# VH-VL binders against Probable Rho-GTPase-activating protein 6 (rga6), part 1

Scores and structures below are computed, not measured.

Target 1, 235 residues: Probable Rho-GTPase-activating protein 6 (rga6), of Schizosaccharomyces pombe (o43027r312to546)
Amino acid sequence: TNLCKFTFPTPECAPPSLLLPHIFAQCVHFLSLNALHVPGIFRISGSGPVIKAITEYFYSPPHFWLDETSEIFKRIGFPSYIDIAAVLKRYIMLLPGGLFTHKDILNLLVPLYVDSSRVKVPIDIRNEMAALCFSQIDSYVRFSILCSLLALLHQIATRTQELENGMENTKDSTLMKPEALGIIFGPLLLGNSSTDLSKSCPSGNVNDLMRFETEKARVEAKIVEGLIIHWPEVL
Structure headers, positions and changes below count from the first letter of each chain, unless a header shows other numbers; Kabat numbers aren't used for antibody chains.
ipSAE, averaged over its two directions, is called F for ESMFold2-Fast, E for ESMFold2 and O for OpenDDE. V2 adds 0.75 times the mean of E and O to 0.25 times the DockQ between the complexes of E and O.
Where letters were taken out, [cut] stands.
The coordinates of atoms that the task and the answers printed are left out; those that the model quotes come from them. Centres of patches stay.

## First folded at step 4 (VH-VL)

Design k1 (from g8a with heavy chain Y103W W104Y; framework fv_gevokizumab)
Fold by ESMFold2-Fast, scan of step 4:
Structure k1 (fold): chain C 235 residues (1-235), chain A 123 residues (1-123), chain B 107 residues (1-107)
Amino acid sequence: as target 1 above (235 residues)
Amino acid sequence: QVQLQESGPGLVKPSQTLSLTCSFSGFSLSTSGVGVGWIRQPSGKGLEWLAHIYWDDDKSYNPSLKSRLTISKDTSKNQVSLKITSVTAADTAVYFCARSLTWYDYSGDFDYWGQGTLVTVSS
Amino acid sequence: DIQMTQSTSSLSASVGDRVTITCRASQSISSYLSWYQQKPGKAVKLLIYAASSLQSGVPSRFSGSGSGTDYTLTISSLQQEDFATYFCQQYDSYPLTFGQGTKLEIK
């Protein structure tokens, strides 16, 4: 994996020195500067051939930051926001072991961001506990990927809120809110975590196991939604 | 097949303690993620959640009633009990017990309910 | 406490009608909402959990939708056995709270 030192375009939104895979850094940098307002960003599937073209482009020698004048856009057209977002998602999907590789990560994060949790954490301690959860990531590269991703998702959510504050009816909006981003990234960031609860089925019924999987996905979505909303407080 | 059945005194005098028992089959309260809750419904009115007990003996109570409520379980007998102290006419209701699945320590919905037992508080 | 409000306490309909029952939370509950059916003399029945997931054994004519604070239970083609009282319940935050109920009555 070709790594590069990375500074998030809005420096206050992420730790000052990150270490990212080159292709991930390119995608985050470009989307942060150009694609915060795109309806359905990360939800809409990209074009397979275009995603492949973008991925192969980064197999070339290191490039300066992607912009409108970049050679790739002569081949795939500009703007390719949806496709670049898809490359970013695909990169995370293909990471061995995912981003949160700790098997107890759900148990650590549920009390912080799921209000119905039986374990209660005071608001003033939540941010410190969230920071401790991030410190459990034993790879600085994975830590950097997670921090830069959450910074990007927080920017998208903030931009959506700003734009929707100008609308009289938001029901037809396809801009991405924290809840929608959580649905997309919850399973992606946390779905590789195993739990002992998957071995427990109250009735021994396959139907209860299916309910467990549905609730697991929802809890994962709620955690990521919370991380997106409260990201500046965790920094 | 999951089944729950409530039993109670039917009639209780004001200021006394109301004791209710939920007997169930088809699941065990020793299984991780399972809990049993109590819900009541006054005649012609809506549902009010009272208390919940979980497989690990953890307990949750409705804050408005917490000082009067005690929930307990007997895992070996597949029973959950609820006690309400200092009852008044306002406690007259049908009392239900229901199974709840709690995943990752969040509260859940109630997927199987008992038929309910009517309790009247009157002298 | 999260207050759950069902917009109507009673609704009249005929067999074959498309029926919609609405539920509004006083704050966002992130789809942590279930719908129940209550018939006189019978146990309360879970219809929908997670705002839109159909409980096993529940007829496909029942569906749930919604997000944030606004949720809807829909019966696509009302049957005789569907005349009952319907309740929504949030489980996003303790204490667990229910809507006041909507009684579905014969026209």
Scores: ipSAE 0.352, ipTM 0.712, lowest interface PAE 3.5, mean pLDDT 85

Design k11 (from g8a with heavy chain L101R; framework fv_gevokizumab)
Fold by ESMFold2-Fast, scan of step 4:
Structure k11 (fold): chain C 235 residues (1-235), chain A 123 residues (1-123), chain B 107 residues (1-107)
Amino acid sequence: as target 1 above (235 residues)
Amino acid sequence: QVQLQESGPGLVKPSQTLSLTCSFSGFSLSTSGVGVGWIRQPSGKGLEWLAHIYWDDDKSYNPSLKSRLTISKDTSKNQVSLKITSVTAADTAVYFCARSRTYWDYSGDFDYWGQGTLVTVSS
Amino acid sequence: DIQMTQSTSSLSASVGDRVTITCRASQSISSYLSWYQQKPGKAVKLLIYAASSLQSGVPSRFSGSGSGTDYTLTISSLQQEDFATYFCQQYDSYPLTFGQGTKLEIK
């Protein structure tokens, strides 16, 4: 597929030059500029036919950066923020081999972002350890996808907090906070991690296995929540 | 199947050291992901977590009491012990031991509890 | 330390009632919450873990829900053996902390 060099709009949130698949770059660019305050972003699935149309539009031929004048919006209408977010999420979901290639990534990140972890890592070395984990990603393209995604999710969470802080007594918005984004992206980013189930689970019965999987999902969500909150400190 | 039973002195004088033992069956503290914690409950009050010991001999303590607490295990005897130094009337409570399931190197909930042992601190 | 508050220390109900017990954390605990049942002279029993997961051997009339800071334990059709004290506990952060308890009494 088409790769392109990408500079994230907010320099403090990503390395200055990334290498992204064209489809991913288009989605991140558009959403970072236009969609930081959309209720239910990434949670709402969008329209299947619209998602398909956007995806096909990006595959060929190559296009300039997506904006309100882009040809696709004459077909599907503007703005389609939910649908473009769904294209981005689906791209990650279908990515072969996932984003983290280290087999023990979950155990490496737990002490950094899970407060109830038995192994406490002081905050002053947390960012260095997290950066080291990211440096172990085998592919610069996968590294770039992860960096740009976390930069985008950090922007969305920051904008949600700014809007809620500016509104008197308004906490019932459906705008996305780090906790909600962690629930969505935890399994997508970390769910392919291998674990010796018999080693971690006190017994192999069905109820203990279900408890183990429930706790794994919560830990994955907590890690991604922490990465979103502290992202500018890592890279 | 899984059972825990606390034992203690019943009555302790102020300034002395309180020693408690938890004896258990149906599981082993050699099993990865298993731990045992101590929780207390003063009469008419809520539950207070005191300390935890894990299969790998790692230990966690309530920060408010850490200087007075020592937790240890004897895996071969299926026992966990807790010592509290310099006791006062404020340490009068029912003391429970409970098994925890520890996933991903964090303390979880307590899935099986002992029936509790009452300790009264008085002169 | 995370403070766990159960809004009602005592609640009266009749057999067959739908009963709800609430628990609020002083900060988000990301569904790292368990519910326990305590009866006089009996061992404390785990009912719900991870806010909504039913412990093995616990009757299906018990259920848990909630997220962030607000959590609820529901008993869909109260039975005689359900009159007890119920505690919530967070395990998101050390030290582990419990709610003060809600005593369920016969109306």
Scores: ipSAE 0.025, ipTM 0.621, lowest interface PAE 7.7, mean pLDDT 83

Design k12 (from g8a with heavy chain T102P; framework fv_gevokizumab)
Fold by ESMFold2-Fast, scan of step 4:
Structure k12 (fold): chain C 235 residues (1-235), chain A 123 residues (1-123), chain B 107 residues (1-107)
Amino acid sequence: as target 1 above (235 residues)
Amino acid sequence: QVQLQESGPGLVKPSQTLSLTCSFSGFSLSTSGVGVGWIRQPSGKGLEWLAHIYWDDDKSYNPSLKSRLTISKDTSKNQVSLKITSVTAADTAVYFCARSLPYWDYSGDFDYWGQGTLVTVSS
Amino acid sequence: DIQMTQSTSSLSASVGDRVTITCRASQSISSYLSWYQQKPGKAVKLLIYAASSLQSGVPSRFSGSGSGTDYTLTISSLQQEDFATYFCQQYDSYPLTFGQGTKLEIK
């Protein structure tokens, strides 16, 4: 897999020296600079042929920066921001082994980001524990992917808040909030955590399993929502 | 087949400690993600949650009664017990135990209940 | 504490009727709501959890809906065995709280 050194465009939002797959780096860089305000970003499906063409381009050198004057735009006919976001999302979906490598990551993050009466953790301890969880990722490339992704998602959420503060009616806004981004990325980032959650279903029947899976997805979404909101504090 | 059955003294005198036991079958509190709670209902009134305990021995109490309540479990016997100290006539109620599922942040729905046991506090 | 209000304490109906029971939370409970059925001297039964999910073994004539603060239990075609008291319960935050109950009576 071709790797490159990466500096996030907003330096305060990510660690200073990241190592990313080239296609992931180009997509994050481009979206961070150009696509923080796109309604439905990551939620709306892109064009299959365009996504394939972008992926093929980065698999086959030469590799160039992704912008409107680049060779990739000439080859595939000006992909939308939705298409580029879809390439990034697909890359994460197909990444073997997921991003968190600790098998109990879900159990470690639940007390920090899922509000419950069973446990409440002070904010400063939450930030330290989250940072510790990130430090346990044994692949620097996976760590870099996670950090750059959360930096991008945090920027999108921040831009959404800025724009919505200027709107007369926010109810009709299709800009992406942390909650919506958490729903999309929760299962993608945490779904392969290898916890014993499936063994925790007490009845073992189909209805209990479906209820369990629905709640697991909600918890994963809530964790990622929290990570997006508080990302600069985890750095 | 999940079943729960409450047992209690039937009658207890004011100022004494009320002890209740919930015996169950069809599940175990050694299984991750399960718990048992206690709910009471005074005659002709609504349901009031008292306490619950989970497989990992984590406990939650109704704040209005917390100083008087102690919940415990005996996993090997499939039993959960609740003690209420310094009882008064206001503690006269039917007491229910029910299975509670955390499922990470559900923490308090009750999918199977016992039949209930009537406790009368009277001198 | 979150207060759960069932505005109708009793409701009269006939077999075959469509019956709706309402429940309102004092603040948003994010669909963490269950509906229970209680008959005098009998075990309480869970009918609906997570506002709209039917518990295993419960007849399909029962359904739940709602979000935020407003929730409903609907019985599409009332049967003789459905005359009972129905309670809602939130499990969004502690302490767990129940509605006061709606008693469904023969007309």
Scores: ipSAE 0.000, ipTM 0.454, lowest interface PAE 13.4, mean pLDDT 80

Design k13 (from g8a with heavy chain T102G, light chain A50Y; framework fv_gevokizumab)
Fold by ESMFold2-Fast, scan of step 4:
Structure k13 (fold): chain C 235 residues (1-235), chain A 123 residues (1-123), chain B 107 residues (1-107)
Amino acid sequence: as target 1 above (235 residues)
Amino acid sequence: QVQLQESGPGLVKPSQTLSLTCSFSGFSLSTSGVGVGWIRQPSGKGLEWLAHIYWDDDKSYNPSLKSRLTISKDTSKNQVSLKITSVTAADTAVYFCARSLGYWDYSGDFDYWGQGTLVTVSS
Amino acid sequence: DIQMTQSTSSLSASVGDRVTITCRASQSISSYLSWYQQKPGKAVKLLIYYASSLQSGVPSRFSGSGSGTDYTLTISSLQQEDFATYFCQQYDSYPLTFGQGTKLEIK
């Protein structure tokens, strides 16, 4: 099994001990140390051949964590941070069964992170409710992937906020905010939730289904945005 | 295939109760996530939201008019009704009913509208 | 209540023009905003929901943008059929509120 024990570089952002696939751990570790302020990180597509080469290299993992001096970079050249981010994202996309195992996860998380929800949950119990949702993940590896990912996304968002606080006009900034990261990762983390066709298509028309999918994508994005913003308080 | 049609009295005397009915087809208020709202527009003026009813019989009213408004539904007839008590000339307007969808959020935008029914409050 | 203000009550334009209609909320509405088109004697038509999502059946020349308190409806190449009154609406909180309307008139 290509698993390794992992401690997130900033321990306050994730549990002290995680169990991650080696390739995922390498990418998270490298990006956390080197790539918090890269414009368009996770949004911009990487190079297919470079992504493939990095992925294959990690099936025979080195003894030490990935850094700029790592042997892979001597062989294929130094890939962009975008390519490493793309390897990380692709790993999640190809993961069988996804990260949340509860089929009603959207119904559980919407009241916590979507302000316009029909159900209101007081802010003072939001973190406890979120922690309960995370406790329902039936795989420690999936739990570890989710925790390390959210810790990384939280760091990126924090660095973006720090840098943008120094800008005169943030309108042209391509640094990744929680909202943008939520749009990217919402479907990846929550998109495998079960749907009810009768609920999703009241008129029987595909137009209602398209509206359902639009709202679903939007609430998924808001949930992940909220998880990114509040991540250190959730666990 | 979604259609809504308002019906009303046309003319109502001041102090009386105005009763409006919205009849619709192409969807059902038994379906989770579906709602119907009422909006009015006085001649030459803007749109004012009045009330909303959802599939689960949850109801919302404009606070400025809440004491005078009652919204109800008859799911078996595909109808939503609105009553406005103690009408005055200020209630003269075109009244619209419209469908909304909200799967996780309160639905607040209206994707299909009726043509509107003019109600005049006078003498 | 959240007040919705459209910066102009009327705009004059010619067929083929790029037209921009703006809407400002008195507080942040987090993209819970829709745009409607109203023509005399016809049903009100939803154009845009969630600030930027195009309603099914609406021509692609219509687009919406904005965030926070400031929102814009754009018609990229005005057609004769587009002369109408346009309303914004917030649905961030109850009561639901509409802008006063912007009447698009022939130049």
Scores: ipSAE 0.477, ipTM 0.729, lowest interface PAE 1.8, mean pLDDT 85

Design k14 (from g8a with heavy chain T102K; framework fv_gevokizumab)
Fold by ESMFold2-Fast, scan of step 4:
Formats: C-alpha cells, sequence, structure tokens
Structure k14 (fold): chain C 235 residues (1-235), chain A 123 residues (1-123), chain B 107 residues (1-107)
C-alpha cells in the first residue's frame, strides 16, 4: 500500500500536492486521460479475474504510470477501462471507515446540496461549509482520495454534457451524468455515516425502515450529484 | 397497523368555529420525525393542504387560511385537532388527516390517510 | 406558491394498457413529489414518494420518473382496480400544493 505524491492530470481541477495510495493514483490518472466518454463507466461491474490481475499488478513493484504500452495490457487486453474503473470503485468500497469520517456528515451536507425551500444556504456560506466538511476528514490520504475522485467524476460529467450538446438527435443514456454518478457514489462515499443511528424508525415496522433507507440513499445520491456539479466552486 | 380516523360535526353554521379531531394508532407523536397533517377536498374538486404539526410541536399553516387555523396535539391521547374560525359555505368539504414523516429536510408528503369526514357549512 | 398542473383532467383506458399521467411544477421541485391514488369509498393511498420511490405494498406496475419541473406516473399494464383519480403533490416548499387530479376512466 505505497503512498505517492499526485498531481491531477488537469492541475486546476484538484488541490495541489495530493497524497494517494498508488493503486488509486494509477486508476484516477489513467481514467482521467483515457476514459471520460466510456458508456456505463462505474456502473458496469467488470470481470473478476481481470480486476484481480490489475490489483495484483499495482501491488507488485516497480510501477510506472499506466498507458497503452503497459505490460498489464499484454495480459488482459487494452482498453480495460471498465475493469480499471471497477478496481477504483472496489478500492473505495473496501476502505475501513469510508471517506467522510465525521459521524454527522449527512446532517452537515444535506442543507448545502439538497435543494429545500426550508433551508436556502447562500453560495458563499455553502462553499465555506463544504470546505469545513472536507477539512474534518481525519486523514490527508482520505481527503486526497475524495478530491481526486470528485475531480474525475466532474470531468466525466462535463464530457457527457459536451457530447450531448454536440449531438442534438442522439441521446446516449449510458453515458454517465451527475445524477447517475450520484446514485453510484452516494452510498459508497456517504453510506458509512452513522447518522442513521440518530433517527428512530417511527412505527418500528419494516415499511418505515425501508422508507428511511430509501430516503437515505436518495439524499446521499443528491449530495454527491451536487458535489460533482459544483466541484470547481469548492476548490 | 397505522390507522387514522377523523371526527367532526356533520353540519356547522356560517360564522361559527369548526372543530375537527384526528385519532390515530400504530404510531406516536412522542417519536421523533413523526407528524400529522390536515387536507380537505370540496365536492368534485382537488385536494388542499391546511396545516400540519410534528412531534416537536413544529406547526405550519396554509398562508391563505392561516389567520383562521389552529392546529394542536395531545400526544398522550394520540390525537391532533384542527380549528377553523369564521366558517363559510366555501369550507364545505371532506376533511382528511394523514401521517407525515420528517427525515433530514424531507417532510410534507402523507403516507397514511384517514377515511375523511364530511363537513357541511349551512344555515 | 408552486402551482402543480396535471394537463389531463380525465383519461380513458382499457385493462392491459400502458398509462402515463403527467404533472408539471411551475418551478423546480428537486424530486420532492409524491403520487396518490384516490378511489371512491377508500382511503387515499400514497403510491410514490421522492418522484420515483415505490411505497411499500404498492404493485410494481406503478412507477414514477422525472426531475426539475416535469414528472410522470406510469402504470405498465392497467388492472381493473387501477381506475381511480391520481394526484401529484410537491413538498419542496410551503404551502404544500397538489395537482388538480387526473381521473382514469374505463374506455
Amino acid sequence: as target 1 above (235 residues)
Amino acid sequence: QVQLQESGPGLVKPSQTLSLTCSFSGFSLSTSGVGVGWIRQPSGKGLEWLAHIYWDDDKSYNPSLKSRLTISKDTSKNQVSLKITSVTAADTAVYFCARSLKYWDYSGDFDYWGQGTLVTVSS
Amino acid sequence: DIQMTQSTSSLSASVGDRVTITCRASQSISSYLSWYQQKPGKAVKLLIYAASSLQSGVPSRFSGSGSGTDYTLTISSLQQEDFATYFCQQYDSYPLTFGQGTKLEIK
């Protein structure tokens, strides 16, 4: 689990001097340069054996930045974009304690990114509060993972929008928009929050519990959607 | 399991106060995140939200009717009451009470409804 | 006030049909929208909340979609018991407002 200094390929899209696990850095770097327009990216599961081969490759030094000439692609074939995205996603899934370490993270982020007329937070205050939430991440490595991931997801969403704007009569529903990425990464980034323990099930029945879990997933998705869309404003 | 039942007068005279009671079971207003609202429906017309109250005594009223509406709860009796002052023929409607849950910023949809009680305002 | 418009006040359909009911908000309501079913002599039932989430116990033939200002309730294969009036409701801002209703009638 080697750490490396990381500069996002488009430097203006992320904070300078990030510190990432090598495997995560390799995946973000490669996908940012090569895979912004891949249909179903992060949604499609990938191949178990291929994901294993990629993971083992990155844990076996020496390593160089991944490109089409890399030795791994001689074994698994190029372009394994879906599989590399799956390695990135699996890495996040297996992180102990998740990325946001504050137990009340949902309560802090809902007012900022879930559009409610009862709480309308001015842009300046929203950006300051988001920055405070990011600063409460207890690990610079987790902070770096989150920043580089949001930069990548923002680039993918931007590329999807550019392609849709350029092709008026062609709608590709498999290209990943902020809403779709929020559905995938919402529970992944925020699902480890213990805030659900602060909410009681109103009637104690299964229907109320299922409704609570559905609404939790919905607000998590909306928060990540908002973070993806407004990422340049948080920087 | 969750049940709500409205009760009120069948007939009330113009200019008088209409009093409605919602009795419920299967949940308690002592539980955080739980509330009850009132909705009415005039014959052949759509639904109109009137007011709601939550476990923490947080109250909201339709601005068009706010000066005439008072909502209150009796948590120990599992009851929510609504009063409408200075009634007119326009207040003739079926009145419903319904449960509303609040999670984070989410509130104001109604997941279980009573059968409704008809109130006619007539001299 | 946010105005909720159901463009069709009545809709005729046959058992087995795919039925679509639409609802438009006068401003964005961020998916804070529920769909209700009202049958004569029965309690009003919540079918869908948060624009697309199916209420427990509601048949899977019901689905909701939409975002921003435009929302849709779909019944994939209409059953006899589905003839009813359907209402949308926004809960993005106060006052809470309902659509005028769409009555689904036997063809």
Scores: ipSAE 0.183, ipTM 0.604, lowest interface PAE 4.5, mean pLDDT 83

Design k15 (from g8a with heavy chain S32Y T102R; framework fv_gevokizumab)
Fold by ESMFold2-Fast, scan of step 4:
Structure k15 (fold): chain C 235 residues (1-235), chain A 123 residues (1-123), chain B 107 residues (1-107)
Amino acid sequence: as target 1 above (235 residues)
Amino acid sequence: QVQLQESGPGLVKPSQTLSLTCSFSGFSLSTYGVGVGWIRQPSGKGLEWLAHIYWDDDKSYNPSLKSRLTISKDTSKNQVSLKITSVTAADTAVYFCARSLRYWDYSGDFDYWGQGTLVTVSS
Amino acid sequence: DIQMTQSTSSLSASVGDRVTITCRASQSISSYLSWYQQKPGKAVKLLIYAASSLQSGVPSRFSGSGSGTDYTLTISSLQQEDFATYFCQQYDSYPLTFGQGTKLEIK
């Protein structure tokens, strides 16, 4: 709700002139400059008191950008990048109604990013259809949050790939790949925009409910994984 | 409770058409994501998938048998039927029907099965 | 067609044993694999779907693992009721194909 209308540096591959909540904009900017290669970024919970202190800081007018000289860092010490990532993630979790506003968004995105989909979309059309899906978001603020977040996640994934290309054993790497980020952000970005459970459950029994939820989580993760990988092609 | 029950002729002569019916309860084939498939098993051998049909009338057939297979549903009766034309001794098997769910991902695993019906092709 | 191979057609085991049954696909199936249990005179039961997801109502002693082309079904602490034939099945691509089965027998 505390919106930024000024020209704000966004991660590479994000569109210019986004309208972002101030706390979100500052955290994305800070992480894009400093935190592309942090092991476990977004997976590790962070410190509750630190997250709270940073969140409350943004409810008073900041004098300057979030950086090493920020007043809050003088009070609580320099927070870990994991704590800043946790502030950003918590903001998304608390956003009422989620980020996609179209009720049927999951069904629209599955053919584009889930290879097992019954309806296959040709690769040359996929990016145009994805862009069209994003244009259907009824809130420019939610659209802006999605664009800036996916740009950040793409940068993290790209940096992970660059670093792992130099490693002999990638199995032990704790750096975040698109698959891992998709697991984390799938439910956060798509969970509230999926088909009504009451209309989608075949028989109402426990096995059908568990199967529905398991498949939903898997396809949400695959969609976000695909959006992260192909982000520069979508915009 | 989800239950499926196969019915068939038991004995069929070579070159005739084999007709099988699957009757079920505890779910409806008008419900989003629900399907029913047919699988067979010759005595002492493994399982072979034949065909399936889903709530939206989407049908798939084993390519090796496709020209001989026809699957259909009667949603009001909770029944799925399979016809196999020009049967031979190689079609002697226990025939199963089973439920399959398809929401967004690949389908083809079967969560509830009927008890099976034996069909012998002999003159 | 994707060939599903269960290298062991029969295994002998005793109650309380840890039993592992293996299944290999001729190409990667991306964890689109289910495990079934078949007992004489009983309906076939789904145990595991998506390589590692336990079907509701199936005892926790059953577990599935694997990726790519190699998959395993494990039964920790085998019980009398577990003596049956076990089949793997891929649903990565059509036609759907099953392994030849592994019969678990009393030692």
Scores: ipSAE 0.293, ipTM 0.646, lowest interface PAE 2.8, mean pLDDT 82

Design k16 (from g8a with heavy chain T102H, light chain L96W; framework fv_gevokizumab)
Fold by ESMFold2-Fast, scan of step 4:
Structure k16 (fold): chain C 235 residues (1-235), chain A 123 residues (1-123), chain B 107 residues (1-107)
Amino acid sequence: as target 1 above (235 residues)
Amino acid sequence: QVQLQESGPGLVKPSQTLSLTCSFSGFSLSTSGVGVGWIRQPSGKGLEWLAHIYWDDDKSYNPSLKSRLTISKDTSKNQVSLKITSVTAADTAVYFCARSLHYWDYSGDFDYWGQGTLVTVSS
Amino acid sequence: DIQMTQSTSSLSASVGDRVTITCRASQSISSYLSWYQQKPGKAVKLLIYAASSLQSGVPSRFSGSGSGTDYTLTISSLQQEDFATYFCQQYDSYPWTFGQGTKLEIK
């Protein structure tokens, strides 16, 4: 229960008065202010010893918001952006039960963010339905984690687009786009939706089970990609 | 283990109706998320999608041929049928049936195919 | 209708070669693209779906890449059994359409 009241650094990008675990708040705050432009952010693995040092640093109260002058950076070096991003990812990975409480969350979000030749949802209805899905999260802390994370990921994606629009050749860019962030965060945010569905295969053979798991990962990635792109519209 | 096999008349006269049957094993159209489609290939040419039927009996047709096509299923017999009316020499092709999986969206990739049945339209 | 164009109708290669087959859509297909292998007397086989996802049971030497309108099938080290005709297919919108095919022939 080491919770703190949190205002996202760019207030218009998230609901007011969020309630976050202290470690998560520190990581989101720092990355939002300092690390929107980092190639491979969240994709590149951090250093285990450095991640441990950062995590242990956050156990000692009281803490100021993490910045360049923070004591930890005297030991591990500034900026350590990749490692702080890894602490944030690890925090989400260790959350029991994930961020959405509804067991059918994939079925609710697929029509909104995964294109289909048979199903089309108008943009205005998509935003209203997405907001309803968020309202069903029964933990304000989990709601706050999801909102602050999507705000951060949207800022990273926006900064990537701004920087790439200024480039003459974008094919060599390793900056993180919504698609890449969706691949990373899809399973983390949505992966706890019913594993029993892996038993609902047309033939029940191994190939159908493998296809189910691959397709599940793909739609999870597409949903998070869509949430990142359209986050301002869901707010 | 999933297998599909096409059967047809081999030879059909112009203006007649061509009837094709796809018999399959290893899966059922009573299961949510499965569909079967028909694809054809004229000699030395590419593949052309014709029609698709889903587990829920929803149907999709190639607009270029829609007025001539009827797709149907018999779930209890594990069969999907395609009828093409008013055939001409242009309908001479190898006809394939193939399975598709639709777990989260209505994807159109075909993971298992029959070996194909040749249909010649000739007087 | 979305038109799918494979830049070559035939390609010659030797065992051990790295082979690249390309497919271009007339409009963006959002990675809703599959690659198929067709051999005379054999059933057509799905190799790759959703542009880059390897079908179960397909050898790892096959890979797919691309986005938007431009897609590629790569065979990293060609084997004898890989000589076949390869087709791309879009399933972004009806009607589902195929490329004209690329026949991979022995040198």
Scores: ipSAE 0.343, ipTM 0.662, lowest interface PAE 2.8, mean pLDDT 86

